# Designs tried in a protein design chat: VH-VL binders against a2ajx4r71to235. Part 4

Target 1, 165 residues: a2ajx4r71to235
Amino acid sequence: GRCNFEDRLCSMTEDQTLQPGWTRRSGIISNSPPFWDHNGNISAHFLALVSRVDSISSNLRSRIFLPTNDQQVCQITFYNFSSNQNGKLIAGLQTLCGDPIEHLWQKTEILQSRWERNVITVQSSQQFQVIFQAQMLATHGQEEVIAIDDISFSSGCLPADVCQT
Key: E = the ipSAE of ESMFold2; O = the ipSAE of OpenDDE; V2 = 0.75 times the mean of E and O plus 0.25 times the DockQ between their complexes.

## First folded at step 1 (VH-VL)

Design m02 (framework fv_imsidolimab)
Fold by ESMFold2-Fast, scan of step 1:
Structure m02 (fold): chain C 165 residues (1-165), chain A 119 residues (1-119), chain B 112 residues (1-112)
Amino acid sequence: as target 1 above (165 residues)
Amino acid sequence: QVQLVQSGAEVKKPGASVKVSCKASGYTFTDYYMNWVRQAPRQGLEWMGMINPSGGYTRLNQKFKDRVTMTRDTSTSTVYMELSSLRSEDTAVYYCARGGYSYGYFDYWGQGTLVTVSS
Amino acid sequence: DIVMTQTPLSLSVTPGQPASISCRSSQSLLYSDGKTYFYWYLHKPGQPPQLLIYEVSNRFSGVPDRFSGSGSGTDFTLKISRVEAEDVGVYYCMQGIHLPLTFGGGTKVEIK
């Protein structure tokens, strides 16, 4: 499915490791970039992690997906924006149900000050969740942002909603 | 090759409105912000506002907010700037200019449209 | 609004000699992403303005290497190592960090 963050976090959930975590933002309430979501709508929402005086990190977690196959490719498409030079956005997979959870795949990306479309191909022999992790260093009072918007999953990404086995 | 082509010169009376067009080619129209900048005779450059062609949303300079309207037509890759309640001090060359990747700078400019406001 | 102040108002340069133009902003143009949102444009008579330098020191494509930009925070300089006839026009600085976007008053460069 598609998650455009207009009505909360869609099918995604937040792991709170540092507060404040991911927050919904729009161009209407911002005098600093981004002024609009990836579609250019100033009243539409995107998901943002904002730093000010303290370092911040937070995880965003997808629904559970079934193991992948080659008949239908599982691809994740999302848009990202960063106004933070020392920030990181990581997209990873959590493939085992329960705690502790083992990460089998990760991508680290430092983003420029514009909305960019990204496509990630996923392969997993186990049920999995997609994790988006953002980290930002302290900014000494200036507002810095890492944002994501319009996360969508291709037809090869089959929802499970429950852990199998 | 990026090209911005503007409509021709206009002569208007005080109190009238003028609508200037800017047709873009050579790139994906919806990927870049479009700005409008004017220059009055023997004056400097003045930013009027910008439009996101993807959604049609605008940020306008407060100086012009009640008189300027910016719109676009994605089928023709054209941006419009309409200025109403014209005064003699609105006599200027009006430019469209494409915003760069961070939308804070103008990498390509139109040729300019002279708008003369006289009695 | 951020005020951009350019000096000098005009300068006349002997061909082949260097030229230097200054621009000062009323507030820092350094943003949290580590970039400084400061730009130089050249406006030649009968032509639209053209981008010379973006983000303080980066030459735009096609801009001759005799042009260089430098500075930080609030104080910026454009240098032309050897002025040629094609460099005549009015130079403008601009800030892109806060709305409204604002330009300096311009510096006219002409050949003696």
Scores: ipSAE 0.006, ipTM 0.541, lowest interface PAE 12.5, mean pLDDT 78

Design m03 (framework fv_imsidolimab)
Fold by ESMFold2-Fast, scan of step 1:
Formats: structure tokens, sequence, C-alpha cells
Structure m03 (fold): chain C 165 residues (1-165), chain A 118 residues (1-118), chain B 112 residues (1-112)
């Protein structure tokens, strides 16, 4: 399925912090890039983590998925945008039984600010969630942004219920 | 194992307030939204609202907005639903229900009967 | 508010016979993210409601394979291939694409 953040978090949840986490933005309400979503629509929404004073991190969690199989590939497609040279965006998976996040993809610096399409293949013998973890270090005054949009999961990513112990 | 345990039955007079609790165990309390759903006698299910246990933010059904308050206590892994200015029409079984990551209600409390009568 | 309309209001089924329940929404439940935010719940006497089907056709853990969900957009069906005594209760559809979350009026299934 495809997720463009127009109304809800597309079956995704956020780990809250005392400081602000991921926020829904559009070009109309932004004072810093990006000024449009990955399709060039100034009114369409994306998720952004914004920080220019204190360090911050926030996680965005997908729906729960069944273990992957050899018949259907499970792929995650998403777009990211970053004006941040000192932060990072990690896409990984976490098994529902509390295992550490396995890093499948990360971006720690960029040469230019633009929306980039990414495709990640997932293989897991256990039920899992996809985690998008954004981390931003304290800045020297200018607003820095990590943004994500249009998350989709291929037909091989089969929905599941919670881990049983 | 995931469990949601609710407080016991309440009998209230019209105009009073009631506060129902729902204690969660068996999972990370702050990682899942909690919803409140009620069922009046011989009526269907009605969604009242939800709370994010991490930040305490709520989304309430406008029908109840001026009368319902949802809160949580992270130290005890408990969510609360308080309904004020009770009317006889508020007589119902009130359920807490955990929201899974596909927006479904995967686990429900046992229900709390609230009776409003004079 | 999205209105969820269930038919029939009730049905009596001979044990072992199939049953079919319909639910229609006042607008499409297919989101631009590609997901259809539609669910089926069973409320058995003396128990809290329980999830049967999520996202149109996916059986929740522990739900017998005699239950199946189908549909798209605004028209959805729950089928029970062979109704058993433990299937007695009121079935509810639900949408979560838009706040407030809304349920259908319920379909009572009885054994006779």
Amino acid sequence: as target 1 above (165 residues)
Amino acid sequence: QVQLVQSGAEVKKPGASVKVSCKASGYTFTSYYMNWVRQAPRQGLEWMGMIDPSGGSTRLNQKFKDRVTMTRDTSTSTVYMELSSLRSEDTAVYYCAREGYGDYFDYWGQGTLVTVSS
Amino acid sequence: DIVMTQTPLSLSVTPGQPASISCRSSQSLLHSDGYTYFYWYLHKPGQPPQLLIYEVSNRFSGVPDRFSGSGSGTDFTLKISRVEAEDVGVYYCMQSIQYPLTFGGGTKVEIK
C-alpha cells in the first residue's frame, strides 16, 4: 500500500518525546525546505523532523508484518528530503519481541537537498515493524529538516497481529 | 500476554461524573493508542475517542467533546475516561480498546457497566 | 461522519449452513496510501467485542478459517462458510479512514 500522510499516519505510529517529534507539513505552512511534497505539490503533506537548537530523535513505526517468504518479495519504497548535514535518517526493522533495530538503510549526509526515492528489500524470519528513526544534533542557528513522504509496501509485506509470548 | 483490566461497575445519579480506568500490561504502554467505545442497552457500538499514552494527546468524538476527558498515568500504565454531566442515555458498558498499527482494535478490556438513574 | 449500513439486521442459521453479512459505507474507505480502512468485529454475549477481520480480508490471530472478508471501496461482505454455535453474537463493521471512527448498526446471528 501507499502512504502520503494527507489525513492520518497511514497505519503508522510515533514514539512521543517531551520535545516535538515528526510533524505533518506542506509547502504552504513551511518556512524552510521542502516547499512541496515529492510530487511537486505545494499543498500536499509530508512528515518532517525540524530542529535548530537542541538535539532530538523520533521514531515512526509501521504496521506489523508477517515473516517474509520466498514467493513474494517485501519491498519498502519511500522518498526522503534532508537539508541536514549533521543528522541521520535510518530505516530498519524491529521484531515485535523487543529486539534491537536492524539497520536496513541510512542517510547521514547529503550532497544536495532534494527528494530521493529509496527502495529497500526486507527479509525477516519473525514478525516485524519497519522503523524510520530520525536523529538531529544541535545546530548553529539555521533550521535543519529531515523529511519523508510516500511510503509504500509491496504485496509481499503481509499484515500481521502482535507477537505472542 | 496483553491484558486490559477495567475498573468495576458504577451507579451514578443524573448530573454526576464517572471516571473509568483501564490498566494495561504485557506490552509497551506508550507504543499503542488506546480507544474508548461504549454500548448502550440494545444499541450498537459507539466510538468516544482515543488517547496517545505517550504524549497524552487526545482525539475526541465531537458528540462527547464538552463532557469527556481522557488522561493517562504512565507510571501505572493506566488510561482514564471521565464523562461528566451524566444523563440516563449514558447508561452503557464502556470498553477500552488498544489500537494496533493497522488501526484495528486488537485487545479490549472486559467492560465497565455505568448505570445512570435517579 | 461516514455512515456504515449493515444488512440484514438479524439472521437465524441452521448449524453448518453458510451466512453472509453486508456492510456499505457512505464514501470510499480506500485511502490514497493504498490501504482500505475497514474491519469486522464480533460481540458475543457476556464478552467484550473481538476483532475478526482487519483491512477487508485479513483474519486476526486465532480466527477460524470459516470466516472470510471481501469487498472494496464502499461495499463489503463477511461470510461464514459453516456457522457453529460459538459464532452466535452481533457482528459489526467499522471504518477508520476518517474521524470520528464509526461502526455499522450490527447484524445479530442466531442458531436455529
Scores: ipSAE 0.006, ipTM 0.498, lowest interface PAE 13.5, mean pLDDT 77

Design m04 (framework fv_imsidolimab)
Fold by ESMFold2-Fast, scan of step 1:
Structure m04 (fold): chain C 165 residues (1-165), chain A 117 residues (1-117), chain B 112 residues (1-112)
Amino acid sequence: as target 1 above (165 residues)
Amino acid sequence: QVQLVQSGAEVKKPGASVKVSCKASGYTFTSYWMNWVRQAPRQGLEWMGMINPSGDSTRLNQKFKDRVTMTRDTSTSTVYMELSSLRSEDTAVYYCARDSSGYYDYWGQGTLVTVSS
Amino acid sequence: DIVMTQTPLSLSVTPGQPASISCRSSQSLLYSDGKTYFYWYLHKPGQPPQLLIYEVSNRFSGVPDRFSGSGSGTDFTLKISRVEAEDVGVYYCMQATQFPLTFGGGTKVEIK
């Protein structure tokens, strides 16, 4: 059974950051919320961007996807948690083919100190990547957290290995 | 400046419940977890649990899980700790303490709860 | 639960002399992020506890430089270079690496 979990794990990558970026955390030894994942499991892991003093931002990037079609909807489901006042999480879209080769679509969410399930429907006529951008401003030396868990893509989100013309 | 002001001393009979309040001021109430710590006479400090004022979620010490309830009221910036089925061993000074990344930077003045028959 | 053991149980110190308090944990307090979530508090009679040292060796705001913390893993020390009358009270170590959060049994510091 362990290899099956690896086959189904999210293939996200992280853009460069001036501070430690997204890290895997669990509730067992976390000193700031969340103290359990979205299933209430203190031993399960989630991704967290953590800031205490400095402002930070980091982008979490998906694999490349094929253009969407009308027969199967491409939906992104994820859970988010925020334990801070000066932060935001943006879900965006970046196209990788053509000139210009970059187009960003962004959606701002209201973050709460609870695990909240989100579903975003994606429509793109071009190959794309999904980007989760987290940004936090420094606040009074306390630890600020933006967390994301269980990112999944519906069957309408078809992986691509290379840009097509 | 940051202040945590607790409710006054209580005397309760065994089997009763007590509800202690902790009113916060001088900072953004929903940005810090609030802990509850007690000290029984001639004993050390004991962590009871913590509450997230923004999300209303709690993390409780298993020793107290069946008897303790932590709640908050964001309109008054107040956290509450209710302990039920009181025993003589629950006689203690109860403190609220603001959590900054695992350390308690500000504490309330304490509330003495005496459980006697 | 992580057990925190403090020694000695009490210290009687002449003003101006140094004092040293030890705290040992039943398992390492080093977290996966490279930080050690270990703290020292002072509890004076009639007052709430106050933070002295956070994350092993960092003095909290307003804490005199005569206080210093050191250690790693499972072995930690609080030193007071010269004890003053205002330093009387019970000192507690605390870990926040693993839930439940646990305190040491306390070390009483009094003037001889």
Scores: ipSAE 0.000, ipTM 0.488, lowest interface PAE 13.6, mean pLDDT 76

Design m05 (framework fv_imsidolimab)
Fold by ESMFold2-Fast, scan of step 1:
Structure m05 (fold): chain C 165 residues (1-165), chain A 120 residues (1-120), chain B 112 residues (1-112)
Amino acid sequence: as target 1 above (165 residues)
Amino acid sequence: QVQLVQSGAEVKKPGASVKVSCKASGYTFTSYYMNWVRQAPRQGLEWMGMINPYGGSTRLNQKFKDRVTMTRDTSTSTVYMELSSLRSEDTAVYYCARDLGSGWYEFDYWGQGTLVTVSS
Amino acid sequence: DIVMTQTPLSLSVTPGQPASISCRSSQSLLHSDGNTYFYWYLHKPGQPPQLLIYKVSNRFSGVPDRFSGSGSGTDFTLKISRVEAEDVGVYYCMQGTHWPLTFGGGTKVEIK
C-alpha cells in the first residue's frame, strides 16, 4: 500500500470536524515551502497542514491492522517536510477506538527545509491504527507548513476489518 | 574540492536565446539546490530562479518566468539556464550558486560566471 | 517584491579603521518560524560573490572574526572592526523570507 496523494487521500481517513485540516497541495499552488514533493516534482501532490490565525490540529488515520507477528515485520515508511518551529508531527498507534495515541515517533525540532524519509517499526499484540497527528500554534505572516508524502506499509502490516472496543 | 565550472562567454543578437551550463564536481550533485543569479553592468545582483537537481523541478523569479528555463543532466552533474528573447538589458554576468541546504538560500559556492553580451 | 536599501553607496576606509554598512527592508524579514532569512555577501574584483553572514549574525566558515552582523525586523548592519586590504569589494545584503529573493543595491568598500 503506497499512498502518494496524487488523486485522493488513498486509504487514509481524516479526523477533521472543521476546515482546514490536512489538505492536498503541490509546489505550483503553494506560496510557502515545500515547492515540490519528495521526488522533486513541482506538480506532484503531498499532504500538508498549513498554519492559521488560531491553533490547529488534525489526525490522519490508517486502516485497522491485525496484531503483529514475529515472522514478517510491520514497518511504516513516510516522508515529512516541516517549515515551522511552533508545531509538531506525531506518528503513533491507537489500539482501541477512543484510546490515547501511543507515540512511536515525533518531530518537534522543525525547520528542516527538506523532505526526510522515516521508517517506523510497529509491534502490537492488539489490533491497531497508525495515526499521523499534526499540531500548530496560531501564526501571523508567512504560512507555516507540516507536510507528509508517500506513506507505505510493509507486508507485515496486515489489514483487519474490525476495531476492538 | 567543491567546484562549479561554467561555460564560456557568449555574444548574441537581440531576439536570440542563450544556454549557459554549470558543471558540478566534488559533492553529491542531487543533494543541493542550484540557483542562478545575474549581474548586469553597473547594476546589482538579481536572482533568476532555482532548480532541484534530484527531480528537475524549478522555482523561477516571475520577472523571467516566460523567458527562462532551467534543466539539469544528472549523468554529467550539469545544470543549464536558458534565456530566450534576449534584449540588450540581458547583457550580464550569469552565475550558478549552490544552496548549502537547511535555512534557505545560503549560497556557499559559486561558479566563475559567464558573460553574455547582447548587441546588434 | 521586497525592496532592500543599502547605505552608504560607497565607503573609503583607512586600513585598520572600522566600517559599518546598513541595509533596510521594505517589510519585516522575521519568518513565522522565528528565523530571519537575511544574508551578507561580498563580491571582490575578479572573483565570484562569497557568503559572509547567514541568518543575520552567523559568520560563515572561514570568514574572519572582524566581520559581524546584527539587526532585526527591517534594519540590519554589517560591521568590520578593522578593515584590511583584502576586504575591498562590493557588499550585498539579501533576503530569503519573501519570494522572490532580493538583493540590496550594494555598498562599495575601498581603501584610502
Scores: ipSAE 0.006, ipTM 0.496, lowest interface PAE 14.6, mean pLDDT 79

Design m06 (framework fv_imsidolimab; at its last look DockQ between E and O 0.03; V2 from the best seeds 0.00; counts 0 for: pae E 13.9 > 2, off the site)
Fold by ESMFold2, look of step 2:
Structure m06 (fold): chain C 165 residues (1-165), chain A 122 residues (1-122), chain B 112 residues (1-112)
Amino acid sequence: as target 1 above (165 residues)
Amino acid sequence: QVQLVQSGAEVKKPGASVKVSCKASGYTFTDYYMNWVRQAPRQGLEWMGMINPSGGSTRLNQKFKDRVTMTRDTSTSTVYMELSSLRSEDTAVYYCARSDYDILTGYPFDYWGQGTLVTVSS
Amino acid sequence: DIVMTQTPLSLSVTPGQPASISCRSSQSLLHSDGKTYFYWYLHKPGQPPQLLIYEVSNRFSGVPDRFSGSGSGTDFTLKISRVEAEDVGVYYCMQSIQLPLTFGGGTKVEIK
């Protein structure tokens, strides 16, 4: 399905790190843009990666999906926002447990004053996970934000059991 | 293959400006920061700043913020660095250098241009 | 700004002998993600600088195995197990944990 982050990470998991990662925020509690979710709701939540003094990087992972086929297209839809013009957001996939992440989509520098909708088509002959990776370079004195909301997977993205390790 | 080709050497008088170009090839130009690093004779390396080619935004070393302008032209895959109000201490070799946006997980300055000598003299 | 201090400022080395270069940062280069953003570069005469070691101890592609890096936190070392004539140049440490990116003052390695 669809995740608006009003409760938790919605079957997305964060890679374990020593740093605080993605946090759930709303426009009401924000010190900087965005001041509302992609629907214009100041009280609704979205996921944000926020930094003021350190460079940071963090991954979100989907559940495992079965290989794609020609009958149903596997598409990922999400919204993104960034107040960091030197930040990076990547959507990628990882086939086979432990394989390198293949980058499918990326966005650098965002000059927009609004949330942007994105659609990505996935094709994979193997089981895979979808990875969202955000990276921000340190800026001392300003809060820098990369945010995502409303991640959804089309019906062609078929759930699988976990990878065996 | 990744290649960064810089414009040729320049001789300038104090108070003038210089604009150095760096043409990139062999990769997706907008996927990497472009940095400028200089080295004065018998001195070390000094980072001047970087530009995000996707939108043209910059992060400048505060030492140079008043005098340096960095721009790019995505149609020619070229970045430019302009240094104004030149002084004799600005005599240096100026390098462009690529860094991955994954500067935390990638390689800063993995490929360098050949360098451009700028000489400031009366 | 993070200050990177290299020692020694210069080395004269007989070919085939080892060399060791130290770098100390004014702040920890260990990021909260568990990685250490520390690098070594070599600036050979007449060439642009080149990356030798990334993330403290990993050799960049094409770098001979006689180069090794070590260290943690604020203290780092580059070792050359057997110096060759092609290793002549100025070695720089560099940090990328925060802007501005900063280099050490350099260590000149020469053959004697």
Scores: ipSAE 0.005, ipTM 0.512, lowest interface PAE 13.9, mean pLDDT 79
Fold by ESMFold2-Fast, scan of step 1:
Structure m06 (fold): chain C 165 residues (1-165), chain A 122 residues (1-122), chain B 112 residues (1-112)
Amino acid sequence: as target 1 above (165 residues)
Amino acid sequence: QVQLVQSGAEVKKPGASVKVSCKASGYTFTDYYMNWVRQAPRQGLEWMGMINPSGGSTRLNQKFKDRVTMTRDTSTSTVYMELSSLRSEDTAVYYCARSDYDILTGYPFDYWGQGTLVTVSS
Amino acid sequence: DIVMTQTPLSLSVTPGQPASISCRSSQSLLHSDGKTYFYWYLHKPGQPPQLLIYEVSNRFSGVPDRFSGSGSGTDFTLKISRVEAEDVGVYYCMQSIQLPLTFGGGTKVEIK
């Protein structure tokens, strides 16, 4: 289903950080970009990692999905925005609980001050979660963000109830 | 050949509203933000706010937020700025000025309209 | 809000002589992309304002090379190597790193 962050995190789980991690924002609150969501709506919400005087990172996790098959493709669609040059946004998958994240898509070192639509095809012989991992180096002065919005999973992404060991 | 053409001068009484238009040509209207900037006599330039013509969303300077509305008509490539509850201190030349799609990139205020004088007097 | 402070308020220059105006911001205008979001505009009598210098030191299209911008972080300077009659007007600095967009108070350049 579609997650546009207008009401909470849409069953996605945020890893804890000592400083605030992923947070729901709208353009109306911020004096730094993004000023609106990917549809140009000042009041609509998106999810952002906001710069700090110390380096910060956070992970956002999807629900667990069943292994993919050749009958239907599993695709993840999302929008991203970055006003931070030195940050990193990774979309990947994690199979079995605690395994290293396999990178499927990333943006690093590139300022992208417009909302951009992305489509990622997932293939996994094991149960998996989709992970959005963001990092920013310490910044001083204006607030900078790495943001995501409107995450959706195609019909080939089949929910599972448990993480297999 | 970018042009921004504004509506003509207005004379208003205190408490009235004024609506100024800015018609864009020579570029793709929805690719650039449009700003409104004013200059009162003997004062400097003051940013009032901006509109994203694609979605119609606005970011207003907090000083004006309760009195200003900004709208656009994509069929005519025109932006409007309406200022209500006019006071004598609102006497100023009002300019539209475009910015790159994101104000952190490109050239802010690279092209300006010719200005619209709004006079508020009793 | 970021405050932009210009000095001097006004400047009278003999034609052909240099002019220098300063602008100071209350916060750094340097972005993580390595760019400084600082600009100079000229408002000539009877005309709308025009962009002169973008990102501290780059001349906008059609701006004569007698104009140069310099500075970093919070302190910026606009220099005119040889002031001409057409350079008369009010010069404004501006920052776009943060909303609201803010201008300096202006520096009026007059000749003779």
Scores: ipSAE 0.131, ipTM 0.693, lowest interface PAE 5.2, mean pLDDT 83
Fold by OpenDDE, look of step 2:
Formats: sequence, structure tokens, C-alpha cells
Structure m06 (fold): chain C 165 residues (1-165), chain A 122 residues (1-122), chain B 112 residues (1-112)
Amino acid sequence: as target 1 above (165 residues)
Amino acid sequence: QVQLVQSGAEVKKPGASVKVSCKASGYTFTDYYMNWVRQAPRQGLEWMGMINPSGGSTRLNQKFKDRVTMTRDTSTSTVYMELSSLRSEDTAVYYCARSDYDILTGYPFDYWGQGTLVTVSS
Amino acid sequence: DIVMTQTPLSLSVTPGQPASISCRSSQSLLHSDGKTYFYWYLHKPGQPPQLLIYEVSNRFSGVPDRFSGSGSGTDFTLKISRVEAEDVGVYYCMQSIQLPLTFGGGTKVEIK
């Protein structure tokens, strides 16, 4: 599946917190970078976590996938953007509810206001979700952004049913 | 224009096998799942299974898990459904139907083949 | 398996009059992603089935606006504001939240 966030969150879900979370933005409606999606489209949408005063953290979760197999590789592709100095984006795997998130990928480096393409391969003997976890420390007087766009799951990532009892 | 063109009608005896084809055109073949749905006379629609875009994985209705094989040929943009150990109750019109490469999206069966009649009689 | 139950089994309608078809699922079709994986199809005589409504209330491309879908959870309704001769056929509801995918028994719509 593919999620370019033109239709809400697609099949993605956000963990509900008391703090502001991910918001759909575009270059047309944004007051801070990025002013276009990963393709350079000003009107296209992407998902952004924005912090101005307080430290914030939010998780974006994929649908549940079946265990991977040797016949076809499960590969995840996504684009990320960061304008903050104290931000962190993690792509993780969670097999069971309540289990710790296994970090598969993380970005802590300052990005020079550009979109970057990332590819992750997933292997899991159990059902799993992919979790994008964004964290930003509080800054004074500046809006800081972590953005994500065009998340794609290869055909090797097999979706699970809602009820598999 | 998206088109799904299926093979012609089949007449089979009980115990035999039948292989129905579905040739796709007008879209990127490897971006979509293909499903098989049948309708027996005076009955409703019944989902048989699906094959993923690459052809490397199938999800089958348990009712047919031991008798159905689904394959796809990317080079010819064709999907195949083979049903073995045919019974009289397998007499039906069989349809191929395209679905988005994510099954949990808004378009489970957006385009259909014209259907293939399979008759099983002694 | 999720059971889809349609009512009525058949409906005879005078051209220009409205029609209403109901479908009930044995389980909720609301997913954790916020979408409801419920669909309507029309099977016209001599043609393959065709998609009418996806995710409860969205009209598929080319579907006239006289068709509308509504509902939530386990109860759904298809409405035709003004039935036309071309609307004759068997209507099916379907769920895709859980495998196997399952259809309702169908509702035959005829013109008086």
C-alpha cells in the first residue's frame, strides 16, 4: 500500500495524546517549512509534527502485518523532512501490544531543509506494526517541524485481518 | 481504459480440473491485487481468493484452500485460477476482479472481467 | 466469517420512485484506522458486477448521484432517489474488514 496523505491518514493511525499531534499540511497552508511535498508540489499534502514551545512526541502506526516470509521481502519506503536541531525520528517495529519498539531506523542529524528518501527492510516471525515516532525538544520562539510523506509498503508486506482469533 | 478479459466457457466432468485466465490491460499490472469471485446458478456472489501484485502470495477462502491455485504472469499481464477435483456444485460463472494493492482501501473490486461459465456435469 | 444480511430479498419499484435496501453485518465493519470497510455492488443482467459505493457513502466513478449510501457499525442502507430502468439488477453489500470477504444474499430490484 501507499500513503501520500492526500486522503487523510490513509490506513495509518496516530496514538492519541493530550499534546498536539501529527497534522496534514501543504505548502499552501503552512507557515513554516517544508513548503512543498517530497515531489516539490506546493499543493500536495504531507504529515507534519510541529512544536513551538513545548516538547512533543507522537507515534504514527501502520496497519498490522502478517509475519514475513522468505518468498517475498517486506520493504518500506518513506520520505522525511526536519527543520529542527533537537528532533528525532524513529522507524520502529512492534510485534505485540505492549512490547518495546524495536528501532529499525532513526534520524537525529539536522536536515538542511530537504526531503530524504529512506528504505527499510522488515523481517518478523510475528505479526507486527511499523511505528514512526517523532520527538522534539522545546524551543524558544521558533516553530520546529518533523514531516513525513509518501509511505509505501511493498507487496511482501501482507496485511492482517482485523480479527484473527 | 482498464480492461479485464477472461477465457471462454468450459465444460468439465466431475473430478477434472479447470484453469481460467484473466488478461489485464490499461493499467500498471503489478500495482494491484487480483481476486476471483464466483456465482452459482440462483446463488449470490462468493469470494474465492486473491493474489498479490507480484504473484508471490495468495489469500484463499478456506472453503477452497485444497482445490484452488492462483498464479499470475507479469510478462503477459495475466492471472490464472485453477480449480481441481471439480464437482457439480462448482458449476458457476467465475469472475476476476481487480483490487487496490492495499486490501484495506476504498476499492476492493473496482473493475471486473466479463465472467467465465464453467459447467460441471457427468 | 462475517455474515451479511440484506433486506428485502426483492423490490418492485415504479419508475421515478425511490428505493431503499438494507444490509446488516454480524460484526462491526469499523476499522481502527477510522474507515468502515463496507461496499455496494450492482449486478445487472448480462453484465459483470460493478462497484457503486465504497466505504459506506462514497460513490464510485461514473455512479449517478441518485445513488447514496449511509450507515455505521453494522447497519447500512443504499438509497436510490429516483429508480430508472437501467437500475434493474441484483444489489449486493460486501465487507472487506476480515477474510474471507463476504457478500450479502442480494436484493433484486425490478421495475413495475
Scores: ipSAE 0.000, ipTM 0.556, lowest interface PAE 13.1, mean pLDDT 88
ESMFold2 (binder alone), look of step 2: mean pLDDT 91; pTM 0.924

Design m07 (framework fv_imsidolimab)
Fold by ESMFold2-Fast, scan of step 1:
Structure m07 (fold): chain C 165 residues (1-165), chain A 122 residues (1-122), chain B 112 residues (1-112)
Amino acid sequence: as target 1 above (165 residues)
Amino acid sequence: QVQLVQSGAEVKKPGASVKVSCKASGYTFTSYAMNWVRQAPRQGLEWMGMINPSGGSTRLNQKFKDRVTMTRDTSTSTVYMELSSLRSEDTAVYYCARVGYDFWSGYYFDYWGQGTLVTVSS
Amino acid sequence: DIVMTQTPLSLSVTPGQPASISCRSSQSLLHSDGKTYFYWYLHKPGQPPQLLIYEVSNRFSGVPDRFSGSGSGTDFTLKISRVEAEDVGVYYCMQGIHLPLTFGGGTKVEIK
């Protein structure tokens, strides 16, 4: 399956130490782009980080995954959209018992008025979470957006219960 | 059942403004973006821009952005396209067209208005 | 802007004979999602334009099976296996991958 945010956050969690955060949006309720999801559906939902006046940042975390191996490569596919000139979106890997976030993919200082598909390959000898980190710096009063949609995990991305178990 | 009905033909002088309307019926007006496309005599189709009827947000073709305003009235399910500083080369048939957001088909125009002829001449 | 070039400008066809229209884009219309955002429209006299083909090769609802689309990347073709009187009009290709949305110059199909 894929996580298309039609119901809720698809078992993804937002970092509670940061605010404000990611919110579900659709083209119907948008006063700024995107006006639709990556399939052109005005009624379908996507996740968006929206700023107008203040700087804003947030992290979105996946479930915990088991270590990968040479035979079962874990791939993450997602779509992104940005109307922000001074923001960044990072997709990375965080081991629960170890290292800081390892940046696997990054988009910065790019205005794009269309959804772009991205594929990231994950290799980890430890249990891990996938982190989507976004930050937008205050620039002016116009509403700006960083959006993400249709996060999917390949069959090589196997769920785990907890880091210590 | 889906219908887009446009206002009648207009004759304008150079430098004037024209406002064309497109009244939608037969579907949920605020759920679909509306586009404006024009065709000048002996010319092809040219995209002018689109509006999200829910919030009123627009995406305009840069060629027209300093002269085109797109608005909507949700109480009458009507979208408007206003073109200012008219020139003789703005003589064209102007169409409104709905984006059909078929889940797998991408961006396409599924229903079109009948067209409004705008003639700019002295 | 993506430039869409159609050939020929006009085509006179004997009823029942096939017709072929070409469209070339200035850059690839293949998106990273695997889809090609390319469409064909028909503008019949006295009617608004109508969608014929979406995403290169898929016929829109109600479009007769004598119409077929093909192509990839930057080169696309619309074929009509047997032209009928109701097929008279101007055919336009369109790209939907980048704003502004752009159309080809049109191909006029008429009966000889």
Scores: ipSAE 0.006, ipTM 0.497, lowest interface PAE 12.3, mean pLDDT 78

